# VHH binders against q9p4d8, part 34

Target 1, 280 residues: q9p4d8
Amino acid sequence: MDFMKPETVLDLGNIRDALVRMEDTIIFNFIERSQFYASPSVYKVNQFPIPNFDGSFLDWLLSQHERIHSQVRRYDAPDEVPFFPNVLEKTFLPKINYPSVLASYADEINVNKEILKIYTSEIVPGIAAGSGEQEDNLGSCAMADIECLQSLSRRIHFGRFVAEAKFISEGDKIVDLIKKRDVEGIEALITNAEVEKRILDRLLEKGRAYGTDPTLKFTQHIQSKVKPEVIVKIYKDFVIPLTKKVEVDYLLRRLEDEEDDDATQKSGGYVDRFLSSGLY
Short names: E, the ipSAE of ESMFold2; O, the ipSAE of OpenDDE; V2, 0.75 times the mean of E and O plus 0.25 times the DockQ between their complexes.

## First folded at step 18 (VHH; framework vhh_6qgx_2)

Design y1 (at its last look DockQ between E and O 0.61; V2 from the best seeds 0.00; counts 0 for: pae E 2.5 > 2)
Fold by OpenDDE, look of step 18:
Structure y1 (fold): chain B 280 residues (1-280), chain A 120 residues (1-120)
Amino acid sequence: as target 1 above (280 residues)
Amino acid sequence: QVQLVESGGGLVQAGGSLRLSCAASGFTFRSYGMAWFRRAPGKEREFVAYIYSSGGRTEYTDSVKGRFTISRDHAKNTVSLQMNSLRPEDTAVYYCAKDWGFEETYFDHWGQGTRVTVSA
């Protein structure tokens, strides 16, 4: 997705394509992680004497990654959400001025804490090569975790774009629900059981296909491939629900910006204005 | 209420051309992708063409590539299928469909269809 082309960002097909691509990334990252044991020590607070740091080894390493990546504009991208926003540094690179596509509060929508919790407690046990510790691969394990976490975060928070697009698409129906603060109604509106089923079916197929890929680099344990069913379960139980949460959280606040636009005599959502201008 | 009304079907000789049109109403047309499907006698409905909401990107089934062109007019809320170099195997009822969602390709509304018959 090209965030410099705002007219394409909320395109239905483009959003879909992005989500599908992210799915592939997540699956691959899970496979990579599956080479290593669960390694609970990586997730235990103060398990290792990390200088000037209070937290787990994973927390530390992830925060350090984000610190570095922030300086190269990673989190200037609209689709990137940090786990540790407090450690981010200013970039020394020229600033990229992305057009504003999402609502003004979009950066406040952050469920990374929940993602991290679920990942360490539920996802890792499901995808790991085995239970227990692997002392010689703690670093590699944590690195693989970071890739998984970042890809999950991106996928789940992409719900903001979905939500924005849905807001524009649904119009009065969603507005009425938002005004009523009807969370259940909103969730029902944005949920399609058939669509979810299709996603899960696709994941199963992809999981099967990718699990047999002999070209996987750094495969230490051929037996450590993630079961396709586990991937499906992770999506069903965590990824999809958390994405919906992001969507709902985003939508509940969406009228705040509309009120502002009305006050400024600006009519319609960004996409509507763009489309109405005939510039697409 | 969402409505999709197809038109433009008819009898045409092989090698001929037809232009199908679908008039859409009851939803924000510009926000949704649109598709054409077809059902030949004795066969299942199959995908023919898809156009993204912005109109700048299209997809086709392999058998119609280079011959069919899907387009849309946001001002008129219409999606069209220009069919050139028609073949007998293109004989079918053609349906217009509205894309539903963002997470997966899913069509939630269909037109009644328009019949296209290509004679040898």
Scores: ipSAE 0.577, ipTM 0.822, lowest interface PAE 1.1, mean pLDDT 90
Fold by ESMFold2, look of step 18:
Structure y1 (fold): chain B 280 residues (1-280), chain A 120 residues (1-120)
Amino acid sequence: as target 1 above (280 residues)
Amino acid sequence: QVQLVESGGGLVQAGGSLRLSCAASGFTFRSYGMAWFRRAPGKEREFVAYIYSSGGRTEYTDSVKGRFTISRDHAKNTVSLQMNSLRPEDTAVYYCAKDWGFEETYFDHWGQGTRVTVSA
């Protein structure tokens, strides 16, 4: 997809292709993180004497990573969501003016605090090579954590693009649900047990395939593999529910971007009018 | 109510051509992917062809690639399957299906089918 071309971003084929690639990235990142022990000191508040900082080593490293990357326009991209928005800095590169594809409040739909909490308390213990510390590898461990967190964040928040595409496709039915603030109705619209089973079955097969992937066998420093069942459990218990939360939260506010209740509102927001008018 | 009504089935000789049509109603047709599936006697339904909502991207099962063409007409709310170079193994009931239109491909509505018989 090309974020400079809104029509490619809201194409369900492109969205689904991107979600499948993000699946692969998450699995790979879990395998890379599984080379390290749980290393609870990485996540302990004030374990290390970091000047002028109150937080964990991971918190500090991730915040600095995001600060530096913001200067090269990483968080100007509509599919990147920061864990630490308050540390972002202005870019010194020429600004990119991405067309608005998502609703104006999309930046407020941010579950990264929840992702970080679940990652450190649930995901790390499930994928680590073992309990305990590896003081020689604190930096490498935390960098692997950053890759995991950023890929999880990107996948979960990509639910905003999925929700926008669904809003455009459902017409008056979804508008009525939003006006009534019918959370259960919106959840029912975006939930299908057979689809969720298919996702989990695919993850199980991918986890098994990574165990036989010749590319992974040639990587240096891989010391452990994540059991496929752990990957499935993480998706079932955390990735899928958080993605659904993002989608519902996004949809509940979607009418804030509409002009009024006339015929223009029936076609949806700015992007839907472009699609309906054939401007793409 | 979502309705999918197939038509255009019939008896044709091997090597012949046939065009199936599926009339769609009860949903915003232009926003959803559509597919054709088929069921041969005594067998399970199998995928034949898929067309995305834009109409510019299509997918086919290997056995029909190069012989079948799926297309859609947004003005008429129809999806069609042009079947050329027909073979006896193409004999089946052909079903039109609607994609759910969310994170994963899933077909939530089906037509009743139209029978295609290809005689040797």
Scores: ipSAE 0.434, ipTM 0.756, lowest interface PAE 2.5, mean pLDDT 86
ESMFold2 (binder alone), look of step 18: mean pLDDT 88; pTM 0.903

Design y2 (at its last look DockQ between E and O 0.39; V2 from the best seeds 0.00; counts 0 for: pae E 3.8 > 2)
Fold by OpenDDE, look of step 18:
Structure y2 (fold): chain B 280 residues (1-280), chain A 120 residues (1-120)
Amino acid sequence: as target 1 above (280 residues)
Amino acid sequence: QVQLVESGGGLVQAGGSLRLSCAASGFTFRSYAMAWFRRAPGKEREFVAYIYSSGGRTEYTDSVKGRFTISRDHAKNTVSLQMNSLRPEDTAVYYCAKDWGFEEVYFDHWGQGTRVTVSA
């Protein structure tokens, strides 16, 4: 996705492609994480005496990563959402002026807290090499966790772009639901059971393909590093629902920007402007 | 209500050309990718061509690459399939389809189809 080309950002095909790519990244990261045990100590608050820090080892390491990455403009990108926004630093690099594609409040849509919670409590146990501690690899474990978390965060928060595109696509139907604050209606509108099934089927196939040791092809019992079914379950139970949450949260507020535009310039709503611009 | 109406089918000799058109209505045309499918006699429906919502990217099944071109006109709400160098194996009913939109390739609406017959 090229965020410097606003006309392409909300293209449905491009969005799809991005989501598929992120899927690959997530699976890969899960596989990497699967090399290590669950290592609950990494997630326990104040398990280690970290200087000037109150939290878990993962929290600390992730926050430090985000601090560094912020200085190199990672979180200036529209699709990046930090877990620890309070530790972000200003970049010393030249500023990138990304065109505004999302609503003004898009940065306020953040479900990383939920992601972190689910990841440590539900996802890690499913993908880890085993239960228990691995003292020699705490650092490696946490690093792998960070990759997983960041990829999950990106995927889930990409729902903002999906939501924006859906808003534009659905028009009055979605506007009416938003006006009524009909959360259930919105969720129903943005949900396609067949599409979700296809996603999960694809994940199963990818999991089978990526999680198998090619050298074991001739063995009747292909031991996947990460069980494909676990990947599917994670998406079904967490990734897809959280993405929907992001979409709904985004959509519920979407008319705030429209009201502001109507108040300032008789220029057609965001949707009209988008359509009139020839970009869509 | 979403409507897709195909036209342009007919009988053509091998090596000939046809241009199919699909008129779309009842939805924001520019926001959705469109596709062409075909069903040959005794065969299942198969993918032919896909065009992104912006029109800047297209995909084709291998058998039609270099011969078929999918395009769209946002002003007219139409998607077209230019078919060149037609072969007997291209004989089928061709269907226009609307993409549902997101996360996965899925088509939620289909036209009634237009018949293309290529004679040897």
Scores: ipSAE 0.484, ipTM 0.783, lowest interface PAE 1.1, mean pLDDT 89
Fold by ESMFold2, look of step 18:
Order: structure tokens, then C-alpha cells, then sequence
Structure y2 (fold): chain B 280 residues (1-280), chain A 120 residues (1-120)
């Protein structure tokens, strides 16, 4: 996939390949985080005396990483979505002029606050080695958290590219649903239980394979190996639903970019018979 | 309403050739990947060939590689299967299928099928 070439970004084969690779990254990051206890102090607001900061240790550490990375153009890339948009700073490097692939409001489609909340309250307890603290490893634990959060964010917000590709493909049918504000109709268009089962089955197999990672076999740390079923549950309960939310939120606003042009008159449109009839 | 209509089936001697065609309507044809499947008597449908929307990438089941070629014509909204060096085991009803065009490969619409019989 080349973000300088819009046609490669909106190609569903390329999108599918990217989603599968992001899946691998998430599983690896979960396995790395599983080496640490839950360490609730990392996530407690004002647990540590951080100068001039009101928040958790994780909040502070992640925000500092994002401030630095913005200066080297990380958040100029279309597929990067910050957790702390208000800390971003101007780059001192020459600007990269990425073609507009996504709608103008794409940066506003951001569920990172929900991701962070779910991560700390649901995901960490599910994958951690145990419920306690590891005071000597607070930095390493939070760094593993940052990797998890960033890979989850990238995977979930990649739904914007999927939604844009679908909008271009479906024309009239999606436009009609958007005009009617038919959230349930849009959800039905993008939902398939057999597809979901295939994703979850693939995750189960990958979780089993990655659980034999040689570096984990030879570590001296106490290990609580992440069960593949936990990874599957996290995807089913959180990753898939949040991705759908991103896709729906993106599609509902898509006609804002078409207000100067009538996209329904310029596209090869089809009557919404497919959605209303249900079958062949 | 999505419609897929296969044609070109028939009776052929082993070693012969046939060209199947699938006429597509009711959707933006050029935006979707397409596939051919087949069902021999008493068996489940099996994958034969797949072609991406651009037409630049194709996949085939091992038993047909080198003998079958999938192609598409965006002007006519058709996908075709050129079948050469036919064998009796290629006898089946051949189905055209449409990929639903989302995050995973999934075929949401199927044609009625066209029968291919290869005689020994």
C-alpha cells in the first residue's frame, strides 16, 4: 500500500492485507504486555508526582511520545490517529503532501478515548500476568501499553479506509441510507456473521502459534501466557464493534464532502433493492 | 437487484475447450472481485478461480492451474472462464460468484450455474 497513490489505498485487496498484518502486531503486543502484572498504579490519575500534569502515568508517557512524534511528521500520515491531539506540535521537517484519500473530516472520526478506557478497564486485566503491581517495571509496562494502544488504534481507525472504499463501490445505496440517517441500515450493510467467524477462527489459530514464541520460552520472568480465547474475546467484544462504529460514523458524514457536487448524479448508482429484498 | 447469469456450458470431449461467461448486473461491476466455483454431482461447491476488481491479480485451485484462465470485461460487465485441456473430473455445474467487497473475502451473490459435461 502507498499512501502517495490513492488507488492502492482504496484497493480492498491491499486493505485486507494491511488489516491481517495489523492483527499480527496486536497479538504480538498483547503477548509482550502479558509479561507484566496488571499494575493498576500505571493507570490511576495523579498516582505519581508528575510536575505540571493532571492524569495517569500512562497518559503522561503516551502524550509525550505523541508530542515528539508529531514533530517528525507521524500524524501527517493518513493512517495515524493521536490519543492526545492537543499536545501535537508543528514539524521541523519538510512537509509530505499526501493526496486526499479520506474525507475532510476523517481526523474527527477518533475513538481513541474509548479505546484507552476499554484497554485499561477490560483488556489489561484480561491479558496481564496477574492482578498485582511491579513497581520496578512501571516504565517497561507503560511502554508495552503504548504499543498495544497504538496498534489497536491503527487497526480500528483503518475502518475509515474500508468505509471510503465501500462508499465508492456502493454509490446510490449508501447515499440513500446516509440521507435517511439510517444507522441500522448502514450497520447491516457492513455486517456479516460468517465473516466475523472467519476472523475469530483465524485469531484463535494465530494465538496458538504465537504462544510458542521462543523468546517467551527462554525468559526468566514469571509468565502468564495469553490464552488464544482471550485474544478472540477482545476482538469480538471490542475491536470489531469499535471498527464498525468508526465505519458508521465515517459514512454518516460522508455527504458533507459532496455538498458542492451531487455525487449521486455523478456515480454509477443502483436502486436500494438489494438491501430491502435481502436475498438473490 | 444483483443478478449473475452463467452461460457457455455443454458437452465436450476430453481434451477439448469451453469458454464460460457470466453476465453481471445490479451493482458496480468494476468495483468487485468475482469468482468461479463448481459442484460435481454429490459434492459441495469448490473454488475454481478468482479475479480481483482490477483484473491484474488472479488465483486458481491447483487442479486447474495452467488449464483454466479467468478474465473480466468491464465494458460488457462479464467475467469469463476459459477452460482448456478438459478432463472428465471437470464435469460439474459451474457457478459465478460476487465478492461482497469488504474487509474479508465473502461471496454474497451466486448465479444459477451452467452445466459442463466432459466425456471420456
Amino acid sequence: as target 1 above (280 residues)
Amino acid sequence: QVQLVESGGGLVQAGGSLRLSCAASGFTFRSYAMAWFRRAPGKEREFVAYIYSSGGRTEYTDSVKGRFTISRDHAKNTVSLQMNSLRPEDTAVYYCAKDWGFEEVYFDHWGQGTRVTVSA
Scores: ipSAE 0.292, ipTM 0.668, lowest interface PAE 3.8, mean pLDDT 85
ESMFold2 (binder alone), look of step 18: mean pLDDT 90; pTM 0.916

Design y3 (at its last look DockQ between E and O 0.58; V2 from the best seeds 0.00; counts 0 for: pae E 2.02 > 2)
Fold by OpenDDE, look of step 18:
Formats: C-alpha cells, structure tokens, sequence
Structure y3 (fold): chain B 280 residues (1-280), chain A 120 residues (1-120)
C-alpha cells in the first residue's frame, strides 16, 4: 500500500489485498518461530541481568529494535504501531509527510499490550517446537518473536483503516450507533460471519501450503512445521477479535473529527473531500 | 435498500460488441468495489470482471482479457462492462454484484441479470 496516495489507502480492495499479504507474513513468521522451543525464560521479568532495564529479555530486545527502527522512520508510517512508544527516538532522516487518512486520534489506538500478553501466553505455546528451554537459542528465539509480534501488531492495527473505510461506507447507520455508544451494534455492523469463515478457510489452505516440507512429498503424513489448525485458531481466537476491538475503539471516537470538520465548514468525510477535490 | 439493475443485454453476432450497464442505488457506491459475473446455460456462475472502489484497478477472468473492459462512473452510480469480440461461449446471463469489500472478497448484493446471447 502506498500511503502517499491517500485515495488508494481506503480502497476496500487495497485494504483487502494488504490484509491478505499480511497473512503470508504472519504465517511465515510463525514458521520461523516454530524452530525454537517455547523458552519461557525469554518472557520472564528480570530473568537475566540486563543492564539498566527492568523487564523480560523479549521486552528489552523489542524495545531496542523499536528504538533503532524509530530513527529510520518506521513509526512515521501510518500502519506501524510501537509496543514501546516511550523509547522511540527522532529520525535523522528527512521527514516523510504522509497525508492524513485516519482520524486525528488514530495513534492513540493501541492494543499492543494485549497482543504481547496473548502472544507469550497463548500463541507461543501453540507454535513452538516444544515445551521447555533452549538455552543456546535464546537470542534467535527472541528475534523470531519480534518478527511475529510486529507482523501481528501491523495486522491487528490495520483495523483502523478498515474502520475508517467502514465509517465512510456505512454513513448514517454507523453514525447513529456511534452516537448511541452502542458497542454491540457497531460490532454487529462491522462483522460478517461469512467473511470471517472465508478468512479462516484461506488461512487453513495457506498454512497447509506453507508449512509443508516439500521434501516430504511422498509421505502420507505431511508434517507441517506449524499446524495449519493452530494458525486458524490463533486468527479466530485472537487476531480477528483484536482487530474488531481496534475497529470499534476507532469508530467510537470517529465523530470527534466530524464535529471539527463541521465547525470548519468542511463537508463530507475524508474520501468525499478527496473525491470532490478532483484528485480522484 | 440496495438495488442493482442490469441493462444492455441482447442478441449479437459473433465478433460483435455489447455494453452492459448496472445502475446501483441504496449504498455509497464509490466506497464499494463492483463486479460482473455470468452464468451460462447449464453452468455455474463464474467471475468475469472486478473493479476496485477507486476505479483505478481492474481484474478479469482469463477468457475475457483483452476483450472485456469493466468501468465505473461515480457520478452516475453505474458500473459498465464493455464486451468486444464476443464469442458464442460468452452467452450467459450477466450479473452485477456489490462487494462487501473488507478482508475477503464477498458479494452481498446481486442484480437480476441481463441476458447476452452470442450467435455463431
């Protein structure tokens, strides 16, 4: 997705394509992580004597990554959300002025804490090579974890774009729900059971395809590195629900910006304004 | 209420052209991707063409590539299918469809269809 082209960012097809692509990334990262044992020591607070740091080895390494990545404008991108926003540094690179596509508060929508918790407690046990410690690969394990976490974060927080697009597309129906603070109504509106089923079916297929050792073609029992069913379960139980949470959280506040626009005599949603400007 | 009304079907000789149109109402047209499907006699409905909500990107089934063009007019809330170099195998009822648009391609509304018959 090209964030410098705001007219394309909220295109439903483009959003879909982005989400589908992110599935591949996530599955790949899970496969990479599956090479290592669960390694609970990586997630234990103060398990290792890390200088000037209070937390787990994963927390430390992830924060250091984010610190480095922030300096190269990673988190200037609209679709990137940090786990440790407090460690971010200013970039020394020229600033990229991304057009504002999302609501003004979009950066405040952050469920990374929940993602991290779920990842270490639920996802890792499901995708790891086995239970227990692998002392020789703690660093590699943590690195793989970071890739998983970042890809999950991106996917889940992409719900902000979905939410914005839905807001524009649904119009008065969603506005009324927001005004009423009807969370259940909003959730119902943004949920399509058939679509979710299709997503999960697709993931199952992808999991089968990607997790298969091609060298095992002749074995009746294709041993997947990561069980496709586990991938599906992770999406069903965590990724999709958390994405919905992001969407709902985003939508509940969405009228704040509309009120401001009305006050400024600017009519219509972002897309409407863009279309009306003749740039589309 | 979402409404999709197809028009432009008819009888045409092989090698001829037709332009199908679908008039959309009851939803924010510009926000949703649209598609054309067709159902030939004795066959299942098949995908023909897809146009993204922005109108800048299109997709086609292989058999119609280079011959068919899907387009949309946001001002008129219409999606069109220009069909050139028609073949007998293109004979079908053609349906306009609205894509729900998110996470997965899912068409939640369909038109009644317009019949296209291509004679040899």
Amino acid sequence: as target 1 above (280 residues)
Amino acid sequence: QVQLVESGGGLVQAGGSLRLSCAASGFTFRSYSMAWFRRAPGKEREFVAYIYSSGGRTEYTDSVKGRFTISRDHAKNTVSLQMNSLRPEDTAVYYCAKDWGFEETYFDHWGQGTRVTVSA
Scores: ipSAE 0.602, ipTM 0.828, lowest interface PAE 1.0, mean pLDDT 90
Fold by ESMFold2, look of step 18:
Structure y3 (fold): chain B 280 residues (1-280), chain A 120 residues (1-120)
Amino acid sequence: as target 1 above (280 residues)
Amino acid sequence: QVQLVESGGGLVQAGGSLRLSCAASGFTFRSYSMAWFRRAPGKEREFVAYIYSSGGRTEYTDSVKGRFTISRDHAKNTVSLQMNSLRPEDTAVYYCAKDWGFEETYFDHWGQGTRVTVSA
């Protein structure tokens, strides 16, 4: 996939390849996080006396990472979505002018607050080595958390690219539902239960393969691996539903770009090419 | 409604060539990947060739690689299968299929098939 070449971004083969790679990253990150206990102090507001900051240790650490990463162009890329948009700073590297692929409002489609909440309340307890604290590993635990959160965010918000591809392919049906503001109808149209089952089946097999990694057996703490069924449950209960929410939220606004000549510059070439074929 | 209509089947001697065509209608053809499958007498349907929506990326089952070529024509809404160096084991009904899956492969529509018979 090359974000400088829009036709490669919405190609179904490239979309699937990207989704598969993001799955691999998520599974690996869950396995790395599973070496630590749940460590609720990492997530408790003001548990540690961090100067000039009000929040959890994780909030602070992630926000600092995002501030630094913004200075090196991370959030100029169309597939990067920050947890803390208000801490971003201007990059000091030369600007990259990415061609428009997504709708003009794509950066406003951001469910990272929900991802962070679900991660700390539901995902961490499901993948941690056990309940309790590990005071001598708080930094390492939070670093593993950051990797998990960033990979989850990238996978879930990739739903914007999937939604754009679905809009181009089936726009006539989706346009009518958008005009009616039919949220449930849009969700039903973009959902295929057999596709979702195949995703979950693939995750089960990957979780079994990754769970046999021998390098985890010699750590100081309980040797633990995330059970494949836990990974599948996290995808089924959280990743897939949040991705669909991103797709629906993206699609509901998609006609804003079609109603405004200035807004069509990001997606106009792709949309006009298919719309002019008489299929919308 | 989505329609896939195969044509070009027939009888051909081993070593010969045949070109199958699949006419597609009722959907945005250029947006979807397409495939050919085949079913030999007494056997289950098996994958033959796949072409991505962009047209530049293809996949083949090992037994046909180098002999068969899948292609597509966005202007005519057709998918073709050029079959060269045909063998008796290529005898089958050949089916065109549409891949709906954005996140994972899912063939949601199939043609009725075109019969290919390769005589020794």
Scores: ipSAE 0.517, ipTM 0.791, lowest interface PAE 2.0, mean pLDDT 86
ESMFold2 (binder alone), look of step 18: mean pLDDT 90; pTM 0.918

Design y4 (at its last read DockQ between E and O 0.65; V2 from the best seeds 0.67)
Fold by OpenDDE, last read:
Structure y4 (fold): chain B 280 residues (1-280), chain A 120 residues (1-120)
Amino acid sequence: as target 1 above (280 residues)
Amino acid sequence: QVQLVESGGGLVQAGGSLRLSCAASGFKFRSYGMAWFRRAPGKEREFVAYIYSSGGRTEYTDSVKGRFTISRDHAKNTVSLQMNSLRPEDTAVYYCAKDWGFEETYFDHWGQGTRVTVSA
């Protein structure tokens, strides 16, 4: 997706293509993570004496990555959402001025805390090589985790673009639901069971294809590095629901910008009327 | 209510040309991709062409590449299929479809179709 072409960003086909491509990234990252055991010590708060830091080894390493990444404009990109926004630094690279395609509050839509929680408690146990500690690979494990987390975050928060596109496309129907604060109605409008089924079926196929070493001889039990069913379960139980949450949260606030625009137009009209009335 | 109405079908000789048109109404046309499908006698419906909502990108099935061109007119809310160098195997009922799938290709509305017959 080219964010410098705002007329294409909310294109349904482009959004679809981006989401489909992100599936590949996520699956590959899961496969990379599967090299390592669950290593719960990496996720335990204050397990290691990290100077001037309160948190887990993963929290620290992820925050350091984001600090570096911010300086090279990672989070200037409209589709990137940091886990640790407080550590971000200014870039020394020339600034990229992306046109705004999302609502003004889009950066406030953030479910990274939930992502981090479910990743360490639910996703890692499903994709890890085994249970228990692997002391000699703590760094490598955490590095793989960061790739997984960043790719999941991007995919889930991409729901903002989907939501904006749906808002534009549905018009009065969605506006009425938002005005009523009808969360169930909004969810129903943005959900298609057949589409979700197809997504999960596609993921199953991708998991089978990407997770198998094609060079393995027929006599060798061809095992997927990550079980395709686990990938499907992760999407079904966490990725899709969290994406939906992002969409709903975004949509519920979408009329805030419309009100501001109307207020500014009304205020401008009032100022113009006031100026034209010769009183000033 | 969403409506899709196809037109332009007919009888044509092999090597000839036809232009199909689909008139769309009842939705924000500019926000959705559009597609053409076809169903030949005794066969299943198959994808022919797709045009993105922005109009800048198109996709085609391999058998029609270089011969068919899909286009859209936002002012008229129409999608068209220019068919050149027609072959007998192109004989089918052609359908216009509206895309809804943000994460998966999914068409939620279909036209009634227009019949194209290519004679040998």
Scores: ipSAE 0.808, ipTM 0.916, lowest interface PAE 0.6, mean pLDDT 92
Fold by ESMFold2, look of step 19:
Structure y4 (fold): chain B 280 residues (1-280), chain A 120 residues (1-120)
Amino acid sequence: as target 1 above (280 residues)
Amino acid sequence: QVQLVESGGGLVQAGGSLRLSCAASGFKFRSYGMAWFRRAPGKEREFVAYIYSSGGRTEYTDSVKGRFTISRDHAKNTVSLQMNSLRPEDTAVYYCAKDWGFEETYFDHWGQGTRVTVSA
């Protein structure tokens, strides 16, 4: 997939390759986080006297990373979505002119608040080495948390690309559902239980393979492994449903781009113009 | 309504060639991946070949690699399977399938099939 070449972005092979790569990253990050205890002080609001900040240590650390990363164009990339949009700053690097593939409002489709909530309340307890604190590892623990959160955010918000591909392919059916504001109809159209089953089956197998990696087999801390079933449960209960929420939120607004582009006359939909360009 | 209609099956001797065609209608053909499957008598349906929506990527089961070629024509809305160096074990009903699965492969529509018989 090359975001500078639009014809590669909505290709189903490239979409699937990207989803597989993001799965690998998430599993790896969960394994890395599993080496730490739950460490609830990392997530407790105002546990530490951070100047001019109300929030947890994790909130502060992540927001500082995002401020700095925005200055080097991280959040100019179409597949990066910030947890703290209000801390982003202008880049001092030459801007990258990414061709538009997603709808103009794509940056507004952001479920990172929900991701952060689920991560701290459900995911951390499920993957941590145990309950309790590791006072001398607060920074390392929070850094592992950031990697988990960022990879989860990328995977879940990649639903915008999947939704755009579905919109192009499902044409008139999706348009009618959007006009009716039929949220349940849109969810049903984009959902396939057999696809979800195949994703979960692959995750189970990957989790088993990573757990038997020879380079990790002889560690002194056996409790550093994440049970494959926990990874599957996190995807089933949180990653997949949040991805579908992103898809629905994206699709509900998709006709705004048709109106913005064609305010004075009736014109072909995004699908027709996109296909006419020879991209698909 | 999605419709997939296979043609080009028949009787051919071992070592010969045959070209199957699948006419697709009722959906935006260029948006979807397409595949050929086959079912030999008394066996489960098995994957033969897949072609992505762009047409630039293809995948084959090991037993047909180098002998079969899948292709698609977006102007005619057709998927073809060129079968060369045919063997008796290629005898089967061949099915065209449409892949709807965006996140992962899912074949939501199937043709009626076309019978291929390979005899010595």
Scores: ipSAE 0.575, ipTM 0.817, lowest interface PAE 1.6, mean pLDDT 87
ESMFold2, look of step 18: ipSAE 0.559; ipTM 0.803
ESMFold2 (binder alone), look of step 18: mean pLDDT 88; pTM 0.907
OpenDDE, look of step 18: ipSAE 0.671; ipTM 0.865
ESMFold2 (binder alone), look of step 19: mean pLDDT 88; pTM 0.905
OpenDDE, look of step 19: ipSAE 0.712; ipTM 0.879
ESMFold2, fold request of step 21: ipSAE 0.473, 0.513, 0.493; ipTM 0.774, 0.790, 0.778
ESMFold2 (binder alone), fold request of step 21: mean pLDDT 88, 87, 88; pTM 0.902, 0.893, 0.901
OpenDDE, fold request of step 21: ipSAE 0.798, 0.805, 0.801; ipTM 0.910, 0.915, 0.912
ESMFold2, last read: ipSAE 0.529, 0.516, 0.544; ipTM 0.805, 0.795, 0.807
ESMFold2 (binder alone), last read: mean pLDDT 88, 88, 88; pTM 0.904, 0.902, 0.901
OpenDDE, last read: ipSAE 0.800, 0.776; ipTM 0.912, 0.902

